# Ledger of designs, part 8: VHH binders against ATP-dependent (S)-NAD(P)H-hydrate dehydratase

Target 1, 310 residues: ATP-dependent (S)-NAD(P)H-hydrate dehydratase, of Phaeodactylum tricornutum (b7fxe8)
Amino acid sequence: MKTWNDGKTIAIERCVLPLDASLHKGSSGRVGVLGGSARYTGAPYYAAMASLQAGADLAFVFCAQEATLPIKSYSPELMVAPVYSASDFDPVRLVDDMVNEIGDMLPKLHCLVVGPGLGRCPLVMKAVARVLELARSQQLHLVLDADALYMMSLPVYRSSLKGYDRLVLTPNVVEYQRLFPKSEDNNGESMEDASDEELAAATIVRKGAEDRIIVDQRQVMSCGEEGGLKRSGGIGDVLAGTLGTFTSWHAILLDREAVSTEDLPLSCWTACCAVKRATKRAFDDKRRAMTAPDVLHHLGQALDEMTRED

## First folded at step 21 (VHH)

Design j5 (from z8 with S30R D105E)
Fold by ESMFold2, last read:
Structure j5 (fold): chain B 310 residues (1-310), chain A 122 residues (1-122)
Amino acid sequence: as target 1 above (310 residues)
Amino acid sequence: EVQLVESGGGLVQAGGSLRLSCAASGFTFRDYTMAWYRQAPGKQRVVVASISSGSRTKYSNSVKGRFTISRDNAKNTVYLQMNSLKPEDTAVYYCAADYYPLFSEEGSYDYWGQGTQVTVSS
């Protein structure tokens, strides 16, 4: 499948939570975003807002204390809470407090998006790694982007997610090569083979002009929807948040026994189509002036047009 | 509908002990953070102790070491064991529940009980 029309029927059947069903159930997705640091406040905002604009009921941001006020000032729609402070870097207190506060929230989420604006502080990464292990232990769906992908390039963190199939990674081409080095039969490296096995069950969204959906290092789908001629900062964050919503809907449908775990790649493909179409609409409207907020503005309408019964 | 029903209040002599109970109904108790607040005459209502859905506890400085909060998810009940009571502990004690306490303003819990009077005589 290359464009939305190629896969529309199956995607609506398996990936889109019906509006009528969501009214009866009382929830259409609860997405957490773990990200945001003293230096980076915009990325978690774009991800969380994209989750709401794609149709999630609630979006929660777990961030550094120093990011809380900036993110709250961007929009009143987000539930924003600090989970650590950069000025209080007691190693024991930081890790335990982050894990405890986020851990209490995990059962109340359908998906946790990790990485946007997270930063690479070693103590924060240690706490996040424990959060990822807790999320796995209760079968919570994960979307990893940005600095969380950096974490997955490190063997100590990568091994804890071996075999986990409720996992979405969103690398660009460079990040993908770091996560999945090429195999070489001539004087090949055994380390590369071991690394490939660890994340073989994950669904990979390799971002580009054509988004590729990859499982076990094999492309299973691609999204060739036109996105526009301008690369704007923040579109990757919009995609991560949109994936948060479609992964949440997948989790809800899975719990209803309406789909299987093997349908997650199609949910990711659907999210890619939505973001590409929203970007195309934003680009046609704004041209060189397009920024990530324009893409957010068009996301809901693009999705509505994609999912109308016609 | 949601109900929080406090019991166990009363008059006790300074240095004594008292155990408050709060029976909950109408919501999934195990998923909520439970807390005890108190309001002394002429003062604002303040948190005394809380216990998360994961059973992690927090206490105000004025009661730490003397009060113990606990929960029994099988009975949908939260308790406050109050030891070494002082006249300053005299207040109406309220049971409260909140689903997303990390994101709530202080004192803005989702559900509140009617309160139970605790009076500590010198």
Scores: ipSAE 0.470, ipTM 0.770, lowest interface PAE 2.4, mean pLDDT 88
Fold by OpenDDE, last read:
Parts: structure tokens; sequence; C-alpha cells
Structure j5 (fold): chain B 310 residues (1-310), chain A 122 residues (1-122)
């Protein structure tokens, strides 16, 4: 499947949560975003907002105290909570606070997006690792992006998600190479690195001009939808958030026994199509002036057009 | 209909003990953070203790070491064991429930009981 039209029917059936006016708030997806530090506040906002624009009912942001006010200032639609302070130098307290605060929320989420604006503080990474373990133990769907992908490149953290099949990774080409280094044999042929087995159960969305969906080290589908000609910052975050929604929907549908775990790649593919189409619309509208907010603005419309029953 | 009904309040002497109970109905109790608040005459309502859905507990400094909050999900009940009571503990005690406590301000819980009077005599 390359274009939306190639998989539209099955994607709508298996990936899109039906609208129901009788449902309570939160029933159409509760997405958490773990990210945002003293220095990075935009990325978690874009991810969280994208999840809402894609159709989730609630978006939660777990961030540094220093990031709380900025993120709240970007939009009143986000539920933002500080889970640590950058000024806290007590490692035990910092880690425990993060794990405890986020841990209590995990059962109430359909998906946790991890990484946007997270930073690379070792203490924060330790806490995030524990959160990921808790999430896994609860069979929570995970989307890892940005700094969380960096974490997964580290052996100590990579092993924690071995065999986990409710996991989506969203690497760009460089990040992908870092996560899955091809050992070149003496003849220049790529040897299967044993390290690939650790994340074999994950769904990989390799971002690029054409987004590739990879499962068990095999490309299973690709998104050939046309995007914009401009590479704008934040689009990756938008994709992460959009994936949060579709992954949430997958979780909900899975619980309803309406779909299987094998449908997760299709959900990811659908999200990619949506973001590409939104990007195209944004680019057509603003051209060289296009920024991430423009993509967010067009995301809902793109999805609506995708799911319209003629 | 959502209901929180407090019981166990009364008059006790300083140094005595009371056990408060709050029976909940009309919502999925196990998913909520439960808390005890108290309001003394002429004072603001303040949080005394809370217990998360994961049974994580928090206490105000004034009651730490003396009070214990617990919950029984099978009975949809939250408890407050109050030991070593002081005259300063005299107040109306309220049971409260919140689904997203991390995102709520103090006192902005989803559901509240009617309260039970606790009076500690000197």
Amino acid sequence: as target 1 above (310 residues)
Amino acid sequence: EVQLVESGGGLVQAGGSLRLSCAASGFTFRDYTMAWYRQAPGKQRVVVASISSGSRTKYSNSVKGRFTISRDNAKNTVYLQMNSLKPEDTAVYYCAADYYPLFSEEGSYDYWGQGTQVTVSS
C-alpha cells in the first residue's frame, strides 16, 4: 500500500474509531505525552495537540516543572502536569516523583507518547525507563520518538522493551541507522545484527519522503502520499501525536475485540497518510511560510477527507 | 447517582482515636483517588490525606504519623484512622473523589460527601 486509496477501505474499518455521541469524554482516546524540559517545550505541545486534532478526546502532558507554564500558554486544551523539576538534584526524589506521578496515570491512558522534548538528562532517562517498564507491565501502547529513540539506542534501555508488540518507534533515517546498525561483513553485505531482535516485535515508522512501516525487520507497507516541499520543524512531533491517537484507537478496538495486534502497522500507516496530507495542505496554503502549526491546523480536515464516505 | 457518605465522626477526648469511613456509590471507585478534607470553624477546607487508585498515600504535615488513610475497593469504601487526636483536629471531615488528581487543584475534586463532625475535647 502506497497511497491512501490503496488501503482506505480496510484502514477506515480497522483503524478509525467510529464517532458516537453517546460516549463519555475520554472514550475516543486518552493520549499521554511524556516530554518537555526546561529547554524544550514546543515538541511536547505539537505532539499533544496533534493527538487532539487527530481525534483523541484528551491529551495529557507530563513535563518538567519549568516547561509547564509555557506549554499551558500554548493551548488551554492540553492537560499539563509537572512531574519533575530541573532544579531538583536529588536523584532518588526526582526519579521516584516522576515514576509515581506518571505511574498513577498509566492505567487511564490508551497510549503514551514518549520522547518529544524530553531531553537527554540521565536522571530523567532513568525515570522514563521505569515508566516504560510499568507501561509494558500494564500492556499500554507506546509511541517512542525523538529522545526516547536515543534511549533505545542504548543497550541498557533497549533490552527493556524486548518482545513488546504494543510499541511504535518513529525514527528518521539517521535515527534508524543508529537503532539498527548494519554490520557490514568483509564483503560489504549487511549482516543481520543480533541487536535487531530486541525490537523485532515493535512497529517501526521510518520517517522520510516516503514513510516506511517495518515489522520484524521487514517493510510491510509504505506511505507514498505527497507532503510539502518544505522540511519544517515539528512535523515529526505532529506525526508522533497523530500516532498516539491512532494507537489509542487501536488499543480501544483491540479491547473490543474488533481488531488484532497485527492491525497496528495499518494504524501507523494511516497516521502517516494523515500527516502527509495535512502537510500538503499546509504547504499549499503557506508555501515557504509553512510551520508546524499550519500542519496542525490542517490535520483534522485531512482526516475528515480521508474518512468521508462518499 | 454519585454518593459519598461519611460516618464515624463524634466527640472524643484528646489523645483518643476515631475511624472515619466513606462509602462510595455511583462511580467506578477503584479508578479514583480518594481524599479526606477537613474544615475547622472559620478556616478554609484543607486536605488531610489522599490515597491514589494505586494505593499511594499522601498526608498533610499536621497529621503525618497520627492518621492513616486506606481503601477497600471491594467495599467501595475509604477509611481514615485517626490516632492521638488533638483539639486542633476538631473539624468537619469530608470525603472526596477525583479521577485526575494530578491535574486538579486542591479542593477541585469531582465528588464530595456531606461531611462528618469530629470534635476533640481538651
Scores: ipSAE 0.693, ipTM 0.856, lowest interface PAE 0.8, mean pLDDT 93
Fold by ESMFold2, last read:
Structure j5 (fold): chain B 310 residues (1-310), chain A 122 residues (1-122)
Amino acid sequence: as target 1 above (310 residues)
Amino acid sequence: EVQLVESGGGLVQAGGSLRLSCAASGFTFRDYTMAWYRQAPGKQRVVVASISSGSRTKYSNSVKGRFTISRDNAKNTVYLQMNSLKPEDTAVYYCAADYYPLFSEEGSYDYWGQGTQVTVSS
């Protein structure tokens, strides 16, 4: 499947949570975003807002103390809380505090998006790795982007997610090469890294002009929807957050036994279509002036148009 | 209808012990963080202890080592065991529940009990 019309019927059936009057808060998706550092505050905002604009009921941001006020000031719609401080140099306390605070929230989420603006501080990565292991132990769906993809390039962190099938990775071309490096052989034969089997169950969204959906190094579908002619910082974060919502809906439908674990790639494909269509609308509207907020503005409308029956 | 009903308060001599209970109904108890707050006469309400849905506990500095918070999810009840009581512990003690305590403002838990008086005489 290349464009939304190619897969619309099955995607609506298996990936889109129906709009319904609900008496309970959070029943249509609870997305956590673990990211945001003293230096990078915009990325987690775009991811969390995209989750809301794609239809999640609640979006939570777990960030550095130093990012809390900036992110809260971007939008009152987000629930934002600090889970560590960059000024706290006690290694044991920092790791334990992050794990404790985030860990108590994990059972209340449908999906955790990890990576946007997270940074690469080794101590923070150690804490995040423990959070990922805890999330896995609870069968929580994960979307890993940005600095979390860098973490998956490191063998110690990669191995903790071996065989996990509730896992979405969102590399661009460069990040994909880092995750799946080709071995060189002076005899002329390429040798694949054995670590490719560790992530074989993950759904990989390789971003590009066409977004490729890859499982076990095999492309199972692609999104060829037209986007825009301008790269804008933050569109990758919008996709990560949109994936958070569709992965949350997948988790809800899976719990209802309405879909199977095999449907996660289709949910990811659907999210890619939504973001590409939102980007196309934003680009047609703004051209060279397009920025990530314009894509956010169009995301809900694009999804609504995609899912309406005539 | 959400209800938090405290019990176990009363008059006790300094050095004594009391055990407070809070029976909860009308919500999924095991998913909530439970806390005890207290309000001494003329002072603001302050947190004493909390226990998360995962049973992780936190204590204010003034009660560490003397008070123990615990929960029984089968009985939808949270407890505060208060030992080595001091006259400074005299207050109305409130049970509170919050679903997302990490994101809550100070003193803005979702649900509150009506309180139980604890009076410690010297």
Scores: ipSAE 0.487, ipTM 0.782, lowest interface PAE 2.3, mean pLDDT 89
Fold by ESMFold2, look of step 21:
Structure j5 (fold): chain B 310 residues (1-310), chain A 122 residues (1-122)
Amino acid sequence: as target 1 above (310 residues)
Amino acid sequence: EVQLVESGGGLVQAGGSLRLSCAASGFTFRDYTMAWYRQAPGKQRVVVASISSGSRTKYSNSVKGRFTISRDNAKNTVYLQMNSLKPEDTAVYYCAADYYPLFSEEGSYDYWGQGTQVTVSS
């Protein structure tokens, strides 16, 4: 029902950073990905590579020491650095060291994508929560996926982002229900959960066959673009990284006073359209053999076709 | 044109002090991590101290407690105060700057000075 052609004119005007030969390095988006752990190395790679393939100039991965060699071996295009070590665990210094290393980088980013492959170590989550607070204090745009969404289901971490409108959450249906549960009174009636107001300003990308863009629990638009018939692992990470790029472009355009904060949902919608179209192309090409790298391969072309003037 | 110009080196007796300065130009100094490296004859160039854009400092084990790195963003200058000098501190000292040091290979900073000789006699 709602497809790229329905919104392309306004989306190109408000969400797409033009290619320009006079740009210096880093002008077209600097995306950080905070994720990757001893157990999970692929997810942060997919997110960071998707950011580059969608058009970001630089993609940085902040990960566990144990994830650095695998992620570097997947692609030389990513800037990858460890920010903690699980095997050399120091509970006294882990939080401070991680926060300091990432914190020095935050002013140099347009968007921080948090969650892909992050894991659920309590001390790592405590450090990430402090990083999120620092990012907010600098008005840095955030995209939260995967284990960062798990963090947002925990009250102690959720409250730090109360009212933050430079925030994108990317739950699937199950994750959405965990983030926004309905409470019942003793009569079995649904009741507004008081915690729902904490994330009311966030833009929610509820993933599915149709991606729904939700603000304050109200759907404001949807992406009905046709994807593929195969559910491949890693496509969610591709979407998170693509959102990183479009959110970075939104931040750049917002800083130039060319758009307003109300345009972030449209940026997210545009990213969803791009990933759906890239997935459709990858599926048409590979069918049952399609994997996330095929979607990455098609992402740039899909976006180029979406945004070309004719 | 980027320039890093070191000064303050020289000959000093063991136990003495020197203060190195590095004047920077041609880039946004306050945004860069600054570092001092040294290279002894026949050895590899190694980090001595660094100071981030947020003024967090790090020191090699061999100089902790004796050397202090500092920066003056208004003057685009980084300093290395070297106290209790030892003959083992004899080296050419280099000023370096890097924008993304967390992602750089060791010794692969963006910009380097020409170096200043420090010689500590026994």
Scores: ipSAE 0.498, ipTM 0.785, lowest interface PAE 2.2, mean pLDDT 89

